# VHH binders against Protein HEAT-INDUCED TAS1 TARGET 1 (HTT1), part 5

Target 1, 277 residues: Protein HEAT-INDUCED TAS1 TARGET 1 (HTT1), of Arabidopsis thaliana (Mouse-ear cress) (q8lfw5)
Amino acid sequence: MESLLECFAITDGKCHPDCLKANNEQEDYDACQSAALVAVSLISSARVIFKIDSKYTEYSPQYLVDNVGKEEVEGEMDQPSCQYTVGNLLSYLVENVWTKKEVRQREMDQQRREFTVKDCFEFAFKKGLPRNGHWAHVGCIFPVPPFACQIPRVPMKGEVIEAANVSEALKLGMQQPAAARLHLFSPEFDLVGEGIYDGPSGNETRYVGLRDVLMVEAEKIKGETVFTVQICYKKKTSFVKVSTRSMILPLNGDDESQVTEPACLLVDFCIPRFSIN

## First folded at step 13 (VHH)

Design s02 (from r03 with Q3K A35G A40T G44Q E46D A60G A74T L78V R86K L113Q)
Fold by OpenDDE, look of step 14:
Formats: sequence, structure tokens, C-alpha cells
Structure s02 (fold): chain B 277 residues (1-277), chain A 118 residues (1-118)
Amino acid sequence: as target 1 above (277 residues)
Amino acid sequence: EVKLVESGGGLVQPGGSLRLSCAASGFTFSDYRMGWYRQTPGKQRDLVAGIYTGGSTTYGDSVKGRFTISRDNTKNTVYLQMNSLKPEDTAVYYCAAFRYTPGWEDYWGQGTQVTVSS
């Protein structure tokens, strides 16, 4: 069965040409995709740290994108369509791969609840994760086959640990990479270059939204903690130094009236902590 | 071969001080964040102090204000100054090195015993 399921393996993240085309046309990963990417990276790292895995493993972010926030269907495994058979496989291939059908964006995407890295961790601990090679690449628009439930998942036992502030985040991120969410403002983020991203700077600033990032390093600059974060933005991965100074963030572009409390540009710090026993 | 060697542990009276050292070899020391952890039998290993490559530091809550972590990249050594020691500080202290590459790597010393007792 495992050998047969390997037929679904996407070598090097390569999927159907139409799927790849669609992905290439996408200018930026959405919030869910970003969260999933960050989550699987941190999970893999944490598993190595705890000597669960001997090496970094690429787990499937698309699996998270496809499943996090969805209601569990009772008895799914008992459904005939959930059984891996040659017949089911052939049917799926004929319907979705071999027949020129209009590539329908997964209907499920429209109903997909927005989720965070934390949600991804919690889901992974509950359901496990498949390897990236056994589940489509991030951004795949192909429908999930009904028998996808038979795809092997690596079980994971753990909990999410959160940090409430920068000080706790430093502690949290010491032994393993930590996740955070970054408030992005344009054009300030785009113009930061090798400098320190310190948020909005003028009337022309536009709030882009929250993006999930990896905390990879920290330093003290003029008494302020500055985090170096790894971010994927507009399909580009970069390292950016981010100020942790509390500031008033204009989150509602046109409504100057909503005075938000001073906040840090980085929020929602968390890590996956795996159980050793 | 990567090696972390702790020194400076021993027996000290309550209120006393110790300075732990960890000498690193076999890797580019400046590229790694360094940490001190401690463990007692049957318990988890806990963070005592950490110092990032950029010099930012963090401490366990129980040791804040009493312990100070520092590093000397020219000597490939990380230090832990422990002041106002308490019996509760009794543990095996471990030096550790961490790096994000992408991917995570860590190295650990063999540990040094610190005993605080009258």
C-alpha cells in the first residue's frame, strides 16, 4: 500500500503543469499558506531538536492548507471513496489529470477559515503531517482525492507554547525557532532593505496585514531588542530586522479615529513543543 | 569534532558565587547562540540563560538579577556569572550551542555539577 501511495508522490514539489502555472500566477501566498509554511518549518526543526527526527524533514504545508479549520467528517475512513484502490486512483486521474477540465480552484478555498501558525500546530498534533512529497505542493489547486485520507501521516504529540511579550519571546526562541506575526506596512517594509523595519512612517503608509514569520536571531541596538525574522512576502524569502518598540499602529487605513493601543510590530509568538515520551 | 567543555562548577555556600565557563571548539563560535541550562534528576532541563549572536540575552525567571551570561568570541567561550546562589540552584549545568541555517543544529556539553549547600 505504501508503494502504491508513493505514486502520489510529488517529486521536488512538482505537480501538474496547470497547477504549477496557477501557482506561478499567484503574486503572493495568502495568510493560510504563509502560516502553513512557517508551521511545517518549525515543526521539522523542533523534531530534530528533540531527536525525534534525525534530520530536517519536509512536511506538507498544503496538507495544513487543505485541512486546518475544516469540520471533521465522522466516519470518513469508512467511506468507499476513502479506500485506496486502483479503481479509485484511476477515476481520480481520469477526472482530474487526464481529462482537460477547467482547473477549478478548490471550492474548499472559498470556505476556508483563516488560520494561524498556532492553529497549524494544534492540527498537526491531532492529525499528524504527511511528507511534502506525499501531498501536493503549496498552492496546489487540484482537488484532494477522497482517498487522500489514506496518505501516511507522521503522528505528532506535543503542545503549543506561547509568549506574551518580547522578553518571553527571547526565551521561547532560544532553543528552537519561534513563530511570530508581523504587521506589514507599505511601502515601509518594501523600502527597509538592510535597515530596521520600524513600521509606518507617514501619511502615505498602507496597512498590508499580518504575515507569519520565523524568528531567527536577536540583538540589542541602542537598548532596544531587534529581531531578525525570516519572511516570505510576494513569493520572496528574505531576512529582515524588525524593531520591537511599541508604537501606535494605524491598522484601519482610512479611519484615523480608531486609536489603537501601542503595540509591537511582532505579535503572537509561539513554538511547537514536542513530548519526548 | 564539535566540543563544549564546561568548567567552574563545584560546592558553594548559600549566598556565594560561581563563574561557569564553556569552551567551544570544532565550529564557528560566533555563528551560534549560546545557552546555559540546568537539570536535576528526574526533571526537565531548563533554560538558565541565553545569549544570541547579536548579544541579546535572556534569563530564567528564577535567576534574573542574580546570574549574568556573557560571551567572548575571541576565546570561543561563554560564561555564566552566578551570584547570590541558593540551594535551589543546585543542578547539573549544561552549555549549549544553537544555530539556524535553515534547519536547526545544536550541541551540548557534558555538564558541570553545581551544589549550593551549607
Scores: ipSAE 0.851, ipTM 0.948, lowest interface PAE 0.5, mean pLDDT 89
Fold by ESMFold2, look of step 13:
Structure s02 (fold): chain B 277 residues (1-277), chain A 118 residues (1-118)
Amino acid sequence: as target 1 above (277 residues)
Amino acid sequence: EVKLVESGGGLVQPGGSLRLSCAASGFTFSDYRMGWYRQTPGKQRDLVAGIYTGGSTTYGDSVKGRFTISRDNTKNTVYLQMNSLKPEDTAVYYCAAFRYTPGWEDYWGQGTQVTVSS
C-alpha cells in the first residue's frame, strides 16, 4: 500500500495536478495552510538539529490542515470503508482524483477553521504526523479518506516553548529557527525593500493582518534588536528585517479612537521542543 | 576541516572570574552565530550565552548580568567573560557555531572544564 500512495505524492509540495484549479483560485492567504507549512518546517528542522531524525525528513502539512481541531467520531474506525485497504484506496482515488471531481463546492458548507502554529505543534505531539507523500493532499481540499486515521504516522513527544518578549525570543532562536507572527501594514510592507520594516507610517496605512514567519537571524542596531524573518507574502518568499521596538499599532484600521496598548510587530514566538525517551 | 577549540577553563574560587576563548577555523566565522553551552553529568546541555552574526546577544537566566559573550571576527574567536562565579557554574563548557540553511548547520567544540570550589 505504501508504494501505491507514493505514486500520487507531489515532490515539490504542490497539490496533485487535478487540484491545481482550486489552488489557483485560492486567495492570497490561507491561515490554516500557512500555519501548517510553518509548523512542519520547524518540526523537520528541530528533529534533525536534536538528532531525532538522522536526515531532514518532511512531514505532511495537509494532515494538519485536515485534522487539527477535529473531534474523534466514535465507531468511525470500525466501518468497512474506514479500513486502510487497497480496495478502499482505489475507491477513494477513483471518486476524488481520477474523476476530477470539483471539490470547492463541498467547502462552501464548512466554516473556515482557524488554528495557529502552536496548535499544530500540540496536535503533532498528541497524534503524531505522517511523512510527506503518505498523506498526498497538500494544499488541496479533497474529502478526507475514511481510512485516513490508519495511515502510518511518526509518533512525536514534546512540548511547545513560548517567548513573551524579545530577550526570550533571542534565546529560543539561538539553536533552531522559531515561529512568530508579524503584523502587516500596507503599503509599508510592500515598500520595505532591503530596509527595516517598522510598521505603520502614515494616514493611508491599512492593517492587512497577522502572517506566520520564521525568525532566522538577529542584529543589533543602536542598542536595539532587529530580527530577520522568512515570510511568504503575495506568493513570494523573502527575508525581511523587522523592528522589535514597542509601538502603538492601529489594528482596527483608520479610527484613532481605538488606540491600543504599545505592542511589537512580532508576536506569538514559539518553538517545538522534543522529548527524549 | 571545521574546528572549535575551547580554552581558559580551570579551577577557581567562588566569586572569582574566568575568561573562556574559542578559536574557530574551517568556515567563514562571520557568517555563523556563536554560543557557549554547559553540561553537568547526567543533564542536557544548557545555553549559557549566544551572539548572533549582527552582534545581538542572549543569556541563560542564571548567568545574566554575570557573564558577557563577545566575538572578534578578525581573530575568528568568541569569548565568554565569567564574573562572580558560583559553585553551580561548575560544568563542561562547549563552544558552538550555528547557521540557518535548509537542514541547519551546527559545529561543536570538545569542551573545557570549569570548576568553582573552595
Scores: ipSAE 0.686, ipTM 0.878, lowest interface PAE 1.2, mean pLDDT 78
Fold by ESMFold2, fold request of step 15:
Structure s02 (fold): chain B 277 residues (1-277), chain A 118 residues (1-118)
Amino acid sequence: as target 1 above (277 residues)
Amino acid sequence: EVKLVESGGGLVQPGGSLRLSCAASGFTFSDYRMGWYRQTPGKQRDLVAGIYTGGSTTYGDSVKGRFTISRDNTKNTVYLQMNSLKPEDTAVYYCAAFRYTPGWEDYWGQGTQVTVSS
């Protein structure tokens, strides 16, 4: 089994040309990849902060992309194709990584299974996560291997803690990074620069969607809390100050519905809280 | 060497007040959010109050309205004003400093005892 792990390590950082092309096609926003990347970042951080991991350990975001939202098949442990063997690993690598294997199935599964950072945390607490080295080598855009349930995973126990308001969000983010989602409007977000992003203005606004962000800092401006968030948007990572003012958001972009509740630009604050004894 | 030194703890009667100070050195103080945490024997360390680099504050539910956190970046010091103290506030109080990085930076003081009795 150690030899199999070394085979994965040897392929680390190298992707099949078709896999690289598929990754470039993901230049557009990918909600599942975004959620998975944020989730593993926060899991890695929390585990070192609370001394569960002795050093910062990277976990596989691709494992989350591949597996969140999928029902577990009751696997036959003695079934040859489902066993974690050198032969099955090599067969998977040959047909999915080292040859021009079609990735169409994975792309369809990925676009049908939108999930959140919270979903990723809950999955990790139920199933554990492999380290990035154990899964990343086959973790481009590929089908889940039949033996995926047998690949070593680090068990994780904990719960997701959410915040319903700004006061609670400030509390969640004090001792560890916190996740949130940001309502993006164009062109306002693209034009914010060093200022405060305060959402839609004027009738030329269009709703882009929700984006996963990391809450990294907070300040008070004119009596109101303003969060600084880290966001990856259009392949650029930046820090943006975001208003926490409650407002009516035109999420449909065409004023078709009058039935909307006031909301904030930042929603769905959460952190992973690991069990410690 | 990074150093956080708490002071101002002691014995006080219920209803009294104390002011804790935490002097920081060995890092750029204005880049770090600061917090006060407390721990009683046998329990986990709980957030008492926090202050972000831009001045936003947060408080534990049991101390909100009674405690006030503040910071002075020119003296590299964070303070905790504790009013209307209750026996339940008895604990060791720790100063902490945090900075966001992917690996996260945290520093902790050695703690100062606060006892609310008699």
Scores: ipSAE 0.697, ipTM 0.882, lowest interface PAE 1.2, mean pLDDT 79
Fold by ESMFold2, fold request of step 15:
Structure s02 (fold): chain B 277 residues (1-277), chain A 118 residues (1-118)
Amino acid sequence: as target 1 above (277 residues)
Amino acid sequence: EVKLVESGGGLVQPGGSLRLSCAASGFTFSDYRMGWYRQTPGKQRDLVAGIYTGGSTTYGDSVKGRFTISRDNTKNTVYLQMNSLKPEDTAVYYCAAFRYTPGWEDYWGQGTQVTVSS
């Protein structure tokens, strides 16, 4: 089993050249990748902070991308083709990595449900996570191997703790970074620079959507709390100061109700809380 | 060498007040958020109050409105003003300093006893 994991690690991160070209030209947001990256970052941090891991340990975001939201078929682990063996690994590699047939197989797959950072935490507490490198990324077009369920996972036990408001979010983020989602408006976000992102400011505003962020710091400016968040947007990671005032957000929505209550630009605050026992 | 030194603990009657201080050295104080935590024997440490680098504050539910955290970056000191003390506030109070990095940085003091009793 160790030798097979080393074989996957050797192929670590290498995509087919055609997939690399397509991915490099992609500029769109990938909600699943975003949620998975934030979730593993917070899990790794919390586990070191609370001395569950003796040192910072990286877990696989690709495992989350591949598995969150998928219903497990009972007895699947016992099937011969699902066993983590040299033969099954080689068959997978021959069929999906080392030949050109089925290069576009992944593009024809059923659309995967979108999931949140909270969903990733819940999945991790139920199923555990493999270490980064044990769930090697064999290519952007490759299907998940049938023996993937037998790759070793670190068990994790805990719960998701959420905050309903800014005051509670400050409490959650004091001893560990917290996840949140940011309502993102164009062009305001692209223009914020070192200033404070205040959301929509005029008639030319376009709602981009929600983006996963890490709440990393807070300050009081003119009596109001301003969060500093880490965000990956348009393939760039940056730190942005975000206003916490309530406002009516001009969301682009077919789901708009007749009565719209005030909202904050940052929503869905949560952290993973690991069990001590 | 990083040091956090708490002071100001002691015995006080219910309804009374105490002011805790924590003097910090060995790191750039203004880069760290500061917190007060408390622990009763047999229980885990609970957040009492926190103050972020830019002055935003947070409080545990049981102390909100009664306790006030503040910091003085020129003295490298964080304070906890505790008013309207209750017997339930009896605990060892710890000063802590935190800085976000992926690996996280944390420092803790040795604690000071606060006892609220008649």
Scores: ipSAE 0.697, ipTM 0.883, lowest interface PAE 1.2, mean pLDDT 79

Design s02 (from r03 with Q3K A35G A40T G44Q E46D A60G A74T L78V R86K L113Q)
Fold by OpenDDE, fold request of step 15:
Structure s02 (fold): chain B 277 residues (1-277), chain A 118 residues (1-118)
Amino acid sequence: as target 1 above (277 residues)
Amino acid sequence: EVKLVESGGGLVQPGGSLRLSCAASGFTFSDYRMGWYRQTPGKQRDLVAGIYTGGSTTYGDSVKGRFTISRDNTKNTVYLQMNSLKPEDTAVYYCAAFRYTPGWEDYWGQGTQVTVSS
């Protein structure tokens, strides 16, 4: 297993050309990938804050993408096919790397269950996380090898703490970064620049969806709390100021936002709270 | 050297007031959010009040309406005005500084004792 892990590390994130191509063609991370990226970032930060780790450690977001929402199979680690053997490795390579599969992407997409940052935290606390270098890169199109269950995970103990509103979020985010979900509208978000994102404006607005973000700072502007969030959008990371006063209202008809009641632009605040003992 | 030094603690009667100060040095004060935390022996450290870099404030539920956090960036100092003190407010109060820099850093003071007793 150590040799396998070393091999992964040597690749420095380089994967098969087909995978690289697929990743390059992907304009944005999907909801699961985004959630996973946010989750591992906050976990790493929290672990430093709680002095579990001496420095920021990169944990695998793809591990979460691959495993969150899947049913646990009892005794999986004891199955012969799940053992790290030369035979199993070769079998995997023949089936997945050396043999071209035309429908690989579609199969993967169908198997993905939508999950949130909260789900990621809960899963991490239950199963632990492997280091980033010990798992496939985010967006990898190759199936998880059965023997991947043998890859070591860093155990994590804790719980998810949630905030129901902006006031609670301020408390929650004081000592550590907090996760949130942002209702994203275009082109308003794209055009915000150094300004304050305050949601949809006008008839040309389009609902993009909920995006997972990191709440990293707050300020008071004209009596309003404005959050600075870190967001990865279209595979670009940026910091955006977001209004907490602006509300999204339920629209009659083909409302893509699925908002049933007035809602803030930022919702679903949560943090990973690590246990000390 | 980074340093946070708390002052203003002491013994006070119920209903009394104290003002805590925390003088910071060794870092760019304005880049950090500041917080006051309190801890009693055997218990976890809890947030009393926080002030973000942009001036937004937050308070623990038990101190809302009684405590006020403020900062003076020109003096590199954060304050905690504590009014209507109760015996339950007895604790060691800690000043803390936090910053997110795609990474997280924090600094803590040594704490100051606040005792509310008749």
Scores: ipSAE 0.869, ipTM 0.953, lowest interface PAE 0.5, mean pLDDT 91
Fold by ESMFold2, last read:
Formats: sequence, structure tokens, C-alpha cells
Structure s02 (fold): chain B 277 residues (1-277), chain A 118 residues (1-118)
Amino acid sequence: as target 1 above (277 residues)
Amino acid sequence: EVKLVESGGGLVQPGGSLRLSCAASGFTFSDYRMGWYRQTPGKQRDLVAGIYTGGSTTYGDSVKGRFTISRDNTKNTVYLQMNSLKPEDTAVYYCAAFRYTPGWEDYWGQGTQVTVSS
């Protein structure tokens, strides 16, 4: 079965020119891909840190993108076309990778469900994850292979540990990296440079949304904890210092009532905690 | 070679104080966050206190207010000041150093025994 998986992986960088053009014209930000990438990074890290994996092992973010939120269909795994065989793999490759096929953006959007890093952890703990390279899914190969349900997955057992505040987040992030989400405002975030990102600063600010981040370091500045986060924004990975003070955030872009609730720029702190298996 | 060497452990009366030290070598000390962990027989190793590279600290719930972690980057040393000691604080205390990388880096000392008994 490893040879079959290796054939599947070969298609990652060899897509039809029309598919390559369409993929290159996708939006820069995809919330599901962001969550999946952060989740597998933290899973890989935690598994090495706690000696579950003997070396850093990469798991498939594309598997999460393709499967989180999907309902299982009874009996589907027993169909002949769903069996993980050389013949079924080759038929899939001929039909969907090596043969020209148009992919409508609307169909792709229906398969890319909205989910969070926490959702990815919970899915991984329930279903396991394939290693990267065993689940190859180029941007032009939709639909998902019928035999996808039989691709081997590494079982993972554990739970999501969340922190309600900065003090607890510092505890979570001491021995492993932690996930969080950052409220992102324009132009303030674009202009932060090497300073401290402190969120909205006036009437010209625009709320961009939440972005998944890795909390990697902390310092105390003027009595305030400041987190250093790793973020991928506009296809550039960078490290940014973020204020942790509570403040009123204009989250909907209007100055309407209902945006008066105090909040922090960093929310939804969590880590995966694996059970010993 | 990376080395973390704990010292300052020993026997102390309840209510007393101890100061643990951890001397570090073999890496750029200022790039690493430092922590103290403790372990009693039959239990998992628990976080006692941690200090990030920029000085932010965190503490286990049972020691908050009684213990203080600090670091001196000029001496490559992390300290744990332990006040108001209780019998429940009896354990082997380990020094640890961590740095974020994609694969994460961690180093551990050999530990020092702290015993709180009448």
C-alpha cells in the first residue's frame, strides 16, 4: 500500500496548466487552510515534544481541509470504487489529474467548509491524520477520491486544552507552542513593523477579521504581557508583538451599538494534549 | 554540550525558605525560556514556574504567591525562590530550557531534591 500512496503523492506538483492558473488566482486568505496548517504544525510539534513521535513528522493539512465537518455515509467504505487499490488510484489519476477537467469555483467552495483550529484538533483526535505525502490533493483534483476513506491514518488520542485568559495562556505555551486567533485591523497591522500591535487607533481603521497565529514567546513591557506570535499574512510568515490589554474593538466595521464588549486582540487560546497510547 | 545543573536543594522545615539555582551552558541562554518542574514518586512532572525570554512569568496554582522565578542572563542562571514551604512541596525539582523552532528544543537538568519535613 505504500507504493500506491507514493504514486498518489507524485501528482502534487504536476497539475494541468488551466488548474495552475486557477489556483494562482485564489484569494490570499483561506480560513480553512489557515486553521488546518496551524493545527498540523501544533500536532507535529506536540507529538515530538511529548515523545509520541520519535522525530518531527508532518501530517496532512489538506486532509483536514477536505474532511473536517463531513458526515460519514453508511456503507460507503465497502463499495468497490472506494477500495484502496492500484486500479482505483490509477482510475482516479486518469480521470481527475492527468485528464483536462474544469473545476467550478462554486463546487470547490462547497467542499471547503469553515472550521477552526480547535475543530481540526477534535477531528484529528477522533479520526486520526495521514502523514503528509500520503494524502495528495492538488488544487485541480476535485472531487475527493472515492477510496479516500481507506488511506491510512495515524491514530491520535487526546483533548483540546483551552485558556480563558493571558495568565493561563502563558502556562499553556511554556512547554509547547499554542494556537490563538488575532483580531486584525487595517492599516494598523500593516504598519506595526517591529513595534507592538495594539489594534485599532482611530476612525480610519477597518476590521479585517480573525487570523490564526502561533504564540511563540512572551515578554513584560511596562507591566503588560506582550506576546510574540507567528502569523502568515499576505503569504509572508512573520513574527509580531501583540498587546494583551482588554479594549473595546469595532468588530463589524460600523460604530453601531453591540461593539462595546471589552475584548483582547488575542482570543481562542488552545493546545492539543495527547493521551499516551 | 548542553548542561543544566541544579543546586540549592535540601531538607527544610515547614514554613521555611530555599533558593534553587540552575546554571546553564552550551547554548545562548538569552534565547531560551526557562522553567522549574517537580516530580514526586508515582506522579507526572508538573510545572512549578516558568520565565520567558522577555521576563514574563507563569506559576503552577499551588505555588503562586509563594515561589518566585527569576533569571540573570549575565550569569546564565535561573533561580527559584521558594518561600512558605509546605510538606506538599517535597519533590525532585528539575530545571528546563525551551526554545520555539518547528521541531521545538528542550533541555533538562538532572534534578535536585527538596524535602520539607519537621
Scores: ipSAE 0.670, ipTM 0.873, lowest interface PAE 1.3, mean pLDDT 79
Fold by ESMFold2, fold request of step 15:
Structure s02 (fold): chain B 277 residues (1-277), chain A 118 residues (1-118)
Amino acid sequence: as target 1 above (277 residues)
Amino acid sequence: EVKLVESGGGLVQPGGSLRLSCAASGFTFSDYRMGWYRQTPGKQRDLVAGIYTGGSTTYGDSVKGRFTISRDNTKNTVYLQMNSLKPEDTAVYYCAAFRYTPGWEDYWGQGTQVTVSS
């Protein structure tokens, strides 16, 4: 079985030039891909930190992208073409990886619901995750293999722990990195550099949306907590200091909207907590 | 090479106070967040108190208001002031240091026993 898994790993989205070209032409931001990458990073970290894995082990973000939010089709896994066999693997590789096909975005495959880092953790605790390289098409547009559900997965048990405020987020992030989502405003975020990102600063601000981040450090500046987050934005990974003060955020108003409840730039704090049992 | 050495543990009566110290060596102390954890037999280590590199602090629910963490970067030492001690605070207390890297870095001391009993 290792030879078969090794063959599959060699073709892990890296061997077909048309797949690489199509992936490079994707728009800058994909919410599902972002959530999956953050979730896998935090799962890998937590498992080594708490000695569940003996070594930092990478898990497949593409498995999350392909499967979170998808309901099981009754009886599909019993069909011969859905079995994880050498023959089925070779047929998939011949048809989708080793033969040249015109690769483009398929609109039906992109109609899956948007999901969050929390959703990814819950999925992983329910279904487990395969190791990276055991799932055929990381970042690839190729169709998911029919036998994908039978590729070996590492079982995972645990729960998602969330924080409602900065004080609890500091507790969550002490021994492991935590996930959060950051409200992005233009041009303020693009201009922050090495300073503190403090959100919207005037009437020329534009709301870009929420982005998944890793909370990696904290400091107190002038009596307020400032988090350092790792973010991938415009294809660049960087570290940014973010204010935690409550403020009115112009997220997307209409002409009638005059009052918005105060909110923080960082929201949706969570970590995966693995079961010892 | 890396060493975290706890001291200041011992036996104390309920309601008493104790001050733990953790002396660090073998790494750049100011780059690491520091924490105190405690463990009772048969249970997992629990966060008691943490202090980030820039001074932000956090506390476990059962010790908030009674314990205070502090650090002195010139002495490479982190402290835990423990007031109003209760029998439930009886545990081995561990000093820990953490830094985010792609592989995460953590160092742990050998622990010091704190016993709160009449």
Scores: ipSAE 0.683, ipTM 0.877, lowest interface PAE 1.2, mean pLDDT 79
Fold by OpenDDE, last read:
Structure s02 (fold): chain B 277 residues (1-277), chain A 118 residues (1-118)
Amino acid sequence: as target 1 above (277 residues)
Amino acid sequence: EVKLVESGGGLVQPGGSLRLSCAASGFTFSDYRMGWYRQTPGKQRDLVAGIYTGGSTTYGDSVKGRFTISRDNTKNTVYLQMNSLKPEDTAVYYCAAFRYTPGWEDYWGQGTQVTVSS
């Protein structure tokens, strides 16, 4: 089992050159990768807070990317192909490492799967998470080996708590980091610098999309609650102050004619709450 | 050594007021958000009030409008002004400090008893 874990410990710099190249060419993490990264961070922090872990432990975001949204296969662990054997290992190597396969298949699979931080939490509570070192790195283009199901997962017990508004989010975020989704507009977000991001400011704005963020801190400025969020954008991590007073009109799909109710720039607040018993 | 010491608790009649103080030492106080929590025997610890490093405050629903949290960074102290106290406010009140460090740090006081009774 230890040898298996070592084999799966495909970290940055240790994976195949083609994988590294592919990752380097990717300008930004996709929605699933972003959600997974935020989720594992919050889970790690929460486990420390609830005294489950004595220290911050890194869990695998790629595991979430690989498994969230997939149908459960009953008895998968009992399948011969899912056993950790020399034969199965060799087969995997021959098929995926020693033979040139089009890198596009895994990317396509990843693009097809949309999930949120909430989904990640729910999945983690159901299935557990492997340690980061026991799974492939984020963005790995190689298929998950069938025998990967044998990799140990740390069990997690808890529930997802959601906040309906900023006030509730302040409560949730008090004792542990909270997740949110941020509506990103360009160039306003790119130009915010040390200022407060307050969404679109003119006719030349472009909607980029929703990005998962960590709520790190809050302050009150002129009667307004301003959140400091940690965000990974274009593979760069930064801290940005975000207005909660600014409202946007979400567009439903590609139809610009369908305007929904005004929404805050930050939405979908949630935390993982672990059970102590 | 990190230390949080609560004071100001005691017995008070319904409708009365108390002011709790929590003196912090052993860490950079201004870098931490501070909170007051309360717990009764056999029940979970609940948030009473919180104050972020930037001064934003949050309150439990049951105490909103009656309690006020504040902090003095020069004195490394967080306060909880409790007005219009009710019997249901009876609990052990705990002071806590929290900080985000891509991990998480938390410290807790030993608690102070607040009893509201006629």
Scores: ipSAE 0.859, ipTM 0.951, lowest interface PAE 0.5, mean pLDDT 90

